# Designs tried in a protein design chat: VH-VL binders against p93756r25to151. Part 23

Target 1, 127 residues: p93756r25to151
Amino acid sequence: EIQLGSKLVVGENTLWVSNNGDFALGFFNPPGLLNRFSIGIWFNSNSIPYDQRKVVWVAGAGVVVSDNSSYFELTRNGELVLFDSLLGVPVWNSKTNRFSVSSALLRDDGNLVLLKDREEIVWQSFG
Below, E stands for the ipSAE of ESMFold2; O stands for the ipSAE of OpenDDE; V2 stands for 0.75 times the mean of E and O plus 0.25 times the DockQ between their complexes.

## First folded at step 11 (VH-VL; framework fv_lumrotatug)

Design w5 (at its last look DockQ between E and O 0.60; V2 from the best seeds 0.00; counts 0 for: pae E 4.0 > 2)
Fold by ESMFold2, look of step 11:
Structure w5 (fold): chain C 127 residues (1-127), chain A 122 residues (1-122), chain B 107 residues (1-107)
Amino acid sequence: as target 1 above (127 residues)
Amino acid sequence: QVQLQESGPGLVKPSETLSLTCTVSGGSISSYSIHWLRQPPGKGLEWIGVIYYSGSTDYNPSLKSRVTISKDTSKSQVSLKLSSVTAADTAVYYCARGDYYFLTGYRPFDYWGQGTLVTVSS
Amino acid sequence: EIVMTQSPPTLSLSPGERVTLSCRASQSVSDYLVWYQQKPGQAPRLLISGASTRATSIPARFSGSGSGTDYTLTISSLQPEDFAVYYCQQYDSYPLTFGQGTKVEIK
């Protein structure tokens, strides 16, 4: 489970990974865009090079941030926020700050879900 | 050791197609972008275009109507074709490697070929 | 496209002197700037990326600085092997563009 306050930062190359390891969520550089990154979910088999992994979901349908320590955070208010640190603004959020989110989970089917009381889905990436 | 090497004819007649190959040794090209650049004698550098790990391309608008970049991953080769050449296309042509694009994004050209002079002359 | 303008076109200096080269972009490139060194008959050699980060194996006498539209390459003590043409290049947006070069001559 992904706890409130968890953050991914451009350049740190850390990932949120499903329990069975088959899916990862993290920053990637979309083809054709210099120095810009999106948050996405992709197949994460250890035997598949990163360049051959299929991206199955992208936050905000492909919005991008700069590499200036931009970040993706599950805030303590229960909101997923993609923040562009160069511009000083969020470029996307899940709009879930009123849903009593307790945690997030990247499921083994590749769906990112936000949970209330660690069990009730109140938001999902594939919804 | 990763190395890039350009190959192709050094002399091309006007109106013909300039065709060059960049061969990458010591690694695969499936994880990297490969760029083509040129430098006319005594002049500065001009970026021609790029082919990404995905096979997508971007080209300098000044050349876009005449240029094609393609790759053969099984041979670790990237090809440049520039059609309808004139004397203005005489230059040293370079291929250069960009970094792994998916996670790390673009990095400056850390590996260059030695360059090959192509002269366009009747 | 972003136009990169280098100055001066030529510098003639003695070994041991400090070299300062200027590169100006027609719009901000947000530190997405590189410096290359090129000797006759050779491909460019990467010196500095991200405006100020030295590439591996580049001597400490090379340093980059600047921000926005104005960038500088400094060689703190010129060595005989530093005779070359120096190019700046922006990588903020396509098309990638280079300055026209500054030739550094050892007098």
Scores: ipSAE 0.156, ipTM 0.703, lowest interface PAE 4.0, mean pLDDT 87
Fold by OpenDDE, look of step 11:
Structure w5 (fold): chain C 127 residues (1-127), chain A 122 residues (1-122), chain B 107 residues (1-107)
Amino acid sequence: as target 1 above (127 residues)
Amino acid sequence: QVQLQESGPGLVKPSETLSLTCTVSGGSISSYSIHWLRQPPGKGLEWIGVIYYSGSTDYNPSLKSRVTISKDTSKSQVSLKLSSVTAADTAVYYCARGDYYFLTGYRPFDYWGQGTLVTVSS
Amino acid sequence: EIVMTQSPPTLSLSPGERVTLSCRASQSVSDYLVWYQQKPGQAPRLLISGASTRATSIPARFSGSGSGTDYTLTISSLQPEDFAVYYCQQYDSYPLTFGQGTKVEIK
């Protein structure tokens, strides 16, 4: 379970991982880009090199950030926000502030869900 | 400590293929990206290309049609081939480590070979 | 490609003097700028990465600054072993490109 206020920061090599360990959510370099980062979910396996891991979801479908202080946050008001620190602006938002999100969960099937009252899915990466 | 060493013929005839080998010790080439660079005598540096730890490659567009970089993990060696050479390809050739991390991005060249002079002459 | 331009081409100085080297990119490189030192017959040595981060074992007298397209390498007090050619390089995007170098020579 991912609590409100949780944050991933570029360069800190931190991930949100599903309970079974099969999926991870974090920053990655999209193909062909050296120092630009996207947020995505991929199959988490030590047998697969990082740059070859299959990404199954990307926030904003091509949105990238720069600078190693950029971050991805589940805000206190229940939104997933990708923030570009170099630009000083959010570049992607789940737009879920109206749904009374209480937490997030990266499910074992790779689906990132936002939950109301810790049970009701009000947003999901898949679908 | 990581060490890189270039080796190969110091003389190549025009129109032939320049072949060099970079031997990496103190680390696995499956864990690092290895780049090739060159420096003509008395001039600046030019990036040739890279082979990533995954085996993928990228080349300088100015040389792409003539360059091939490959590696032999069992020998801890990275190879450079440059075809159809001319006098303009005379340079000291370097291999260097420059890591590329999926989660953290690109890193500059922190370890270099000593370089090997390749002269193109008939 | 991103063109890197260094200035001046040559700088003649005495030990103890402050050194300021300029590197300009044809477009913003977003602080993905590295400085190397090269002495005759040797490979380049990494000095500064990320525009301002000293590499391991690099003396404190070396510092990097700048942003966008304009970057500077400063040597606060030039030492005898600092006479060399200095190169800047961008790693913002491929192809990786270098400046033409600045030669710091003894006056």
Scores: ipSAE 0.292, ipTM 0.805, lowest interface PAE 1.8, mean pLDDT 92
ESMFold2 (binder alone), look of step 11: mean pLDDT 89; pTM 0.920

Design w6 (at its last look DockQ between E and O 0.55; V2 from the best seeds 0.00; counts 0 for: pae E 4.3 > 2)
Fold by ESMFold2, look of step 11:
Structure w6 (fold): chain C 127 residues (1-127), chain A 122 residues (1-122), chain B 107 residues (1-107)
Amino acid sequence: as target 1 above (127 residues)
Amino acid sequence: QVQLQESGPGLVKPSETLSLTCTVSGGSISSYSIHWLRQPPGKGLEWIGVIYYSGSTDYNPSLKSRVTISKDTSKSQVSLKLSSVTAADTAVYYCARGDYTFLTGYRPFDYWGQGTLVTVSS
Amino acid sequence: EIVMTQSPPTLSLSPGERVTLSCRASQSVSDYLVWYQQKPGQAPRLLISGASTRATSIPARFSGSGSGTDYTLTISSLQPEDFAVYYCQQYDSYPLTFGQGTKVEIK
């Protein structure tokens, strides 16, 4: 489970991984874009090179941030926020600050969900 | 040590297609982007285009209608074709390695070929 | 496309002198800026990336600075092997573009 305050930062090569390891959520560089990164979910197999791993979901339908310590955070008020540190602004959020989110979970089916009371889904990456 | 080497005909007739090959040794091309550039004699550098690790390409808009870049990963080769050449296409042509990996994005050209002069006979 | 303009076009100097080369972009390139050295008959050699980060094995006498649209390459004490043409290149956006070069030659 992903706790409030958890953060992923461009360049740190950290990932949120499903319990069985089959899916990962992290920053990736979309093909054809210089110095730009998106947050996505992909099938996570160590035997497949990164350039052949298929992305199954992208936050904000492909919104991007710069390669200057931009980050993706589950904030303490329960929002997922994608922040561009070069521009100094958020570029996408889940709009869930009033949903009483207690945690997030990247499920073994690849769906990122935000949970109330660690059980009720109040937001999900694909419906 | 990674090495890049351009090869192909040094003379091309006007209106024909310039065709060059970049051979990469001492490393894989499956994880890297390969760029083509050119430099007319005594002048500056012009970026022609790139083939990404994925096989997708992007081209300089000034050349896009005439250029094709392709690769053969089994032979560690990247090809450049530039159609309908004129005297203005006379230049030293370079291939160079960049890094457009899934996680890291663009890296500056850390390896260059030695360059090959192509002269358009007109 | 982003136009890169270098100045001066030529400098004539002696070994031991300090040189500062200028590169200006037509819009901000946000430190996505590279410097190359090119000697006659050779391919360009990477010196500096990210505006200020020396490439591996590049001597400490080379340094890069600047931000936004204005960048400089400094060579603190010219060595005989440093007489060459220097190019800046932006990698903020495609197409990748280069300055026209500054030739540093022996006085």
Scores: ipSAE 0.190, ipTM 0.704, lowest interface PAE 3.9, mean pLDDT 87
Fold by OpenDDE, look of step 12:
Structure w6 (fold): chain C 127 residues (1-127), chain A 122 residues (1-122), chain B 107 residues (1-107)
Amino acid sequence: as target 1 above (127 residues)
Amino acid sequence: QVQLQESGPGLVKPSETLSLTCTVSGGSISSYSIHWLRQPPGKGLEWIGVIYYSGSTDYNPSLKSRVTISKDTSKSQVSLKLSSVTAADTAVYYCARGDYTFLTGYRPFDYWGQGTLVTVSS
Amino acid sequence: EIVMTQSPPTLSLSPGERVTLSCRASQSVSDYLVWYQQKPGQAPRLLISGASTRATSIPARFSGSGSGTDYTLTISSLQPEDFAVYYCQQYDSYPLTFGQGTKVEIK
């Protein structure tokens, strides 16, 4: 379970991983974009090199950020925000502040969900 | 102390295939990307292509149809093949190390081979 | 591709002088700009990356600046060993491209 205020930062190589380990969420370098990064979910298999792992979801469908300490955060008000530090602006937002999000969870099926009261799905990546 | 060394024939006939090998020591080619570049005599540098730590490749579009980069991890060697060469392909060829990962992106060339001159001539 | 243009093509200077080399990109390279030094018969040597980050063991007299499309390599006080050709290179997008180089030679 991902707590409000949790943050991933480009270059830190930290990931949010599903309970069964089969899926990971984090920054990755999309093909053809040397130093641009997206937030995505991919199959987490050690038998497959990272750049060959299947990405099953990307926040904003192609939105990218620089590598200048950009970050992806589950904010305290319950929004997923992708922030480009070079531009100094958010470039993607789940727009879920009105849903009383209490936490997030990367499910074992690779679906990232935002939960209300830790149970009710109010947003999902595959939705 | 990472070292790169280019090797191969210094003379290639027109229409033939230029073949070079980059031998990397002091580091693992499984952890880094190896790039090929060239520099015609008295001219600037041109990027040819790269083979990443995973074995994936990217090529300069201007040369893509003629270029193949591969590697043998067991030998710590990266190969460059350039087909259908002409006099325009005469250059000093360099291999260089760059850092690239899926998670951290691209970093510039920090180690270079000394380069090897390849002359295309009849 | 992104075209990199360096100026001037040649710069004749004496030791001790301040050197300013320019590199212009045909489009923004977002500070993904590298400077290399190349001496005759040698491979290029990394000087600056990320537009302004000096590489390991590179003397402090070398510095990089700029943003967007315009970048500058500065040598605060030219040393005898600094006479060489300097190249800028973008690594913002494929294909990687270099400037045509600036030759810094002895006056």
Scores: ipSAE 0.470, ipTM 0.839, lowest interface PAE 1.0, mean pLDDT 93
ESMFold2 (binder alone), look of step 11: mean pLDDT 89; pTM 0.916
OpenDDE, look of step 11: ipSAE 0.357; ipTM 0.811
ESMFold2, look of step 12: ipSAE 0.146; ipTM 0.701
ESMFold2 (binder alone), look of step 12: mean pLDDT 89; pTM 0.916

## First folded at step 12 (VH-VL; framework fv_lumrotatug)

Design x1 (at its last look DockQ between E and O 0.54; V2 from the best seeds 0.00; counts 0 for: pae O 4.7 > 2)
Fold by ESMFold2, look of step 12:
Structure x1 (fold): chain C 127 residues (1-127), chain A 122 residues (1-122), chain B 107 residues (1-107)
Amino acid sequence: as target 1 above (127 residues)
Amino acid sequence: QVQLQESGPGLVKPSETLSLTCTVSGGSISSYSIHWLRQPPGKGLEWIGVIYYSGSTDYNPSLKSRVTISKDTSKSQVSLKLSSVTAADTAVYYCARGPYTFWTGYRGFDYWGQGTLVTVSS
Amino acid sequence: EIVMTQSPPTLSLSPGERVTLSCRASQSVSDYLVWYQQKPGQAPRLLISGASTRATSIPARFSGSGSGTDYTLTISSLQPEDFAVYYCQQYDSYPLTFGQGTKVEIK
């Protein structure tokens, strides 16, 4: 599980990974956007051929951030936030601060979910 | 071991279309961008354009009206076509592999083809 | 289009000497700068990316520095295999552009 306060930073090349390893969430460089990055979920397992490791979900329908240590965070108030550090503003959030989110999970089916009481799904991505 | 290899005719007549193929062996191109560049004899390098893993392209504005880059992912091949060539298009042509799409670090071309000389002459 | 200007166009040096190569951009490239080495009949070889990060297997005698518009490649003690043409390239904006090169030749 992904704890409140966890974040991914452009340039660190770290990932949030599903339990079985088949899916990863992280930054990637979209086509045509030099030095700009989006958050996405993609197939990650060695059991999935490399040429089929494709992005299946993108936060905010493809909003981008600069590489000036921009980040994606599960905030302590339970929101997913994509923040552009050059602009100094969030460019996308999940709008879940009032849902009592306790954690997130990238499921083995590729869906990112936000959980209340570590059990109840109160938000989910589309895979 | 990833290798890139340019192939195509070494001599092209003025006003015709220059056509080259970049073949990638020892790896796939499905998560990488492939760039084309050229270097006239005794001169510096010029960027021609790029094709992304999605199939979309960007071109140098100086060449955009004459250039097409396309790919065949099943053959790990990327093609360059440059129409209406003149003697000014004589150069060594290179393909180069761009960084992995899921890499966000510093960027440069670490894999290049050996280059192929194309001469435009009647 | 960002114009990259290298100086000097040619350096004649002996093995063991320190060499510094200059690359100037017509506008800030924010450390999105690459250095390549090219020997006759070969493709360019990546030396430095991000203005200062050595590529894999590049000897420590190569270093990059600078910021904004002004960048430098330094070879601390020139070896026989280092005689080549050196290019800088910016990747801040399309079109990607290269300097015209500095030839480092044996004196």
Scores: ipSAE 0.484, ipTM 0.823, lowest interface PAE 2.2, mean pLDDT 89
Fold by OpenDDE, look of step 12:
Structure x1 (fold): chain C 127 residues (1-127), chain A 122 residues (1-122), chain B 107 residues (1-107)
Amino acid sequence: as target 1 above (127 residues)
Amino acid sequence: QVQLQESGPGLVKPSETLSLTCTVSGGSISSYSIHWLRQPPGKGLEWIGVIYYSGSTDYNPSLKSRVTISKDTSKSQVSLKLSSVTAADTAVYYCARGPYTFWTGYRGFDYWGQGTLVTVSS
Amino acid sequence: EIVMTQSPPTLSLSPGERVTLSCRASQSVSDYLVWYQQKPGQAPRLLISGASTRATSIPARFSGSGSGTDYTLTISSLQPEDFAVYYCQQYDSYPLTFGQGTKVEIK
């Protein structure tokens, strides 16, 4: 479970990982880009060779941020926000502040869900 | 282990097209970028271009008008074509594997072919 | 393009000596700096990635440091097999560019 206020920062080598370890959420370099990053979910199972692990979801589909300590955060207001620190602006938002999000969960099927009252799915990456 | 190997004619006439093939074994080209580089005898390295796992390409602006890189995933091969060659294109040509697209931000070419000398001469 | 400048062009040393190679970029490369070793008749071999991360199977005597525009490759104690040409390369932006190389030769 991912608590409100949790943050991933470019360059800090931290991930949000599903309970079974099969999926991870974090920053990655999209194809064709060298020093820009997207936030996404990929296969993370140890049974899958690194060169065969694939991204299954990307926030904003094409949205990128600089490596200037940019971050992806589950805000206290219950929104997933991708923030470009170089530009000083959010570049992607789940727009879920009105859903009373209490936490997030990267499910074992790779689906990132936002939960109300820790039970009700109010947003999901695969939805 | 991952291996790359360049192949193609070692001699090309001026104004003709240089054509090389990089064969990758022990790994998948569908997850990595493959780059072409060259090194004139006794000189430094020049980056020619890249083909990503998506199939998209980027080229050195100095060579863009003459360079085409393509791949055949089923054969695990990447091709380089350089048109309108001159003596200045004489070099050892390398293909090399670029970083895997993932969170670590790893950079550099970790696997190289042995290189193949291509001489442009009439 | 980003111009990479290495110094010195040639370095003559004896085994056991400490080696310090310099690489300067015309603009910041954000630590996306790579070092290679190349021996005669061979392809370059990756030594350091991301300015300071040793590649797989690279001996601990090799280390990289630096930031912004200035980077250094250090060999703590030069071994006979270390005599070669060393190249730095920026992986910050296209086109990818290399330094002209530093030749480490035996004194």
Scores: ipSAE 0.026, ipTM 0.684, lowest interface PAE 4.7, mean pLDDT 91
ESMFold2 (binder alone), look of step 12: mean pLDDT 89; pTM 0.925

Design x2 (at its last look DockQ between E and O 0.07; V2 from the best seeds 0.00; counts 0 for: pae E 2.1 > 2, placed apart)
Fold by OpenDDE, look of step 12:
Structure x2 (fold): chain C 127 residues (1-127), chain A 122 residues (1-122), chain B 107 residues (1-107)
Amino acid sequence: as target 1 above (127 residues)
Amino acid sequence: QVQLQESGPGLVKPSETLSLTCTVSGGSISSYSIHWLRQPPGKGLEWIGVIYYSGSTDYNPSLKSRVTISKDTSKSQVSLKLSSVTAADTAVYYCARGPYTFLTGYRGFDYWGQGTLVTVSS
Amino acid sequence: EIVMTQSPPTLSLSPGERVTLSCRASQSVSDYLVWYQQKPGQAPRLLISGASTRATSIPARFSGSGSGTDYTLTISSLQPEDFAVYYCQQYDSYPLTFGQGTKVEIK
């Protein structure tokens, strides 16, 4: 379970991983771009090299951020926000501030869900 | 802004050990490989070796028996040791940042130190 | 090791001219080919990755092409600041290896 205020930062060795370990959420370099990062979910198999692991979801497909401590955060008001630190602006938002989000969970099926009262799904990556 | 900087003695005597430190600032080395390279005066580039995010290393076979690379992640520092040096080891030594470790779409060294000249002389 | 061979060794040109640099690998490098620019007294600067992808802040006049064993770096219109030595590097397998470089100098 991912608590409000949790944050992933570009360049830091931090991932959000499903309970069974089969899926991970984190920053990656999309093909065709250098020094730019997307946030996404991928199959987390140790038998596949990192650069060959398949991405199954990307926050705002095509959206990228610079290096230099850009971050992805589950804010305290219950929104997933991708923030470009170089530009000083958010570049993607789940727009879920009105759903009373209490936590997030990367499920074992690879679906990232935002939960109300830790039970009700109010947003999901595959939805 | 990510920066790398090499530091260490600029003069080493033959048969002694060359020791350099690469200090990385403006970013973490926890998710990147750090490489050492060198360039003799007026010549091309030679890859010395790499230390991965996991701490494992690979070295150029031509230097493997004399090279040791290590790191201290908490200090954002990577060290190079080259033993039994000769005049042939005189060069500008660079540390450089390798590709992002996790799901990277590129290859190459995107950030370099300014390099430090190490002269082997008695 | 994979041997990288660049040609020509030196190229004398004037500003505004088109530049074509060649890099050949002794075996296929699977498009894991990198180009660097190096000016006197400076460290190399990453130009092109994966044979054709420009690095951040690299001007559009720089482009890379090729596949297998043969690759090319092109400067569509040479600028005064482009006079330098250019290196290709394979990132396909260890040990990583570089070409001997091509010096682009002012005519």
Scores: ipSAE 0.609, ipTM 0.888, lowest interface PAE 1.0, mean pLDDT 94
Fold by ESMFold2, look of step 12:
Structure x2 (fold): chain C 127 residues (1-127), chain A 122 residues (1-122), chain B 107 residues (1-107)
Amino acid sequence: as target 1 above (127 residues)
Amino acid sequence: QVQLQESGPGLVKPSETLSLTCTVSGGSISSYSIHWLRQPPGKGLEWIGVIYYSGSTDYNPSLKSRVTISKDTSKSQVSLKLSSVTAADTAVYYCARGPYTFLTGYRGFDYWGQGTLVTVSS
Amino acid sequence: EIVMTQSPPTLSLSPGERVTLSCRASQSVSDYLVWYQQKPGQAPRLLISGASTRATSIPARFSGSGSGTDYTLTISSLQPEDFAVYYCQQYDSYPLTFGQGTKVEIK
């Protein structure tokens, strides 16, 4: 489970993963763009070679950030925020600051969900 | 171990089309870009273009009107076609593997083919 | 396009000497800079990416530095296998461009 304040940072190559490991959320380099990155969810199963994995969801319909330590954060007020550190602005957010989010979970079906009281889904990636 | 190998005719007549194939073994190309480059004898390197895992391409503007890069993912092959060649197109041609889409950070081309000399001569 | 200029064009040195090679870009490339080594009849070999990060299996005697428009490759103690041509390449924008090379040759 993903706690408030958790971050993924471009260049660190860390991931949020589902409990069974079949899905991962992280930064990737979209085709046609040098040194620009999107946040997405892809198949991460050990039965699929890493060079055959496919993206199933992209935050903000594919908005991009620079590699200047840009980040994706579940903020302490319950928003998912994709922030471009070079430009100093968020490029996308989930708009969930009033939803009383307590945590996030990347489910074993690849759905990223935001939870109230660790139980109630108040936002989801596959909405 | 990933290996890249260029193949194709070593001699091409002026005004004809240069056609080369890059075959990738020991790995898939499904999450990588493949680049073509060339180096005239005794000279530096020139980037020709790239094909992404999606099948889209970008080309050097100096060559864009004459170049086509395409791929056959099932065969792990990438082709280069350069039309209307002249003696100025004589070079060693290389294919090189670009970065993995799901890793971020700085990297150049870590896997190159051995290169193939193409001579344009009547 | 971004023009990459290397200096010196040629450098004649002996094994054990320290080498410093220069690469200048016509505009800032923001550390999107690669160094390659190339021996006759061979493809280029990746040495440094991101201006300063050594590629896998590259000996510690190779180091890269610089920022903005000015970048440097240093070889702290030349070995016999290091006599080659060295290229810098920017990957800040398309088209990707290379310097003309610096030849490091044995005296």
Scores: ipSAE 0.468, ipTM 0.817, lowest interface PAE 2.1, mean pLDDT 89
ESMFold2 (binder alone), look of step 12: mean pLDDT 90; pTM 0.928

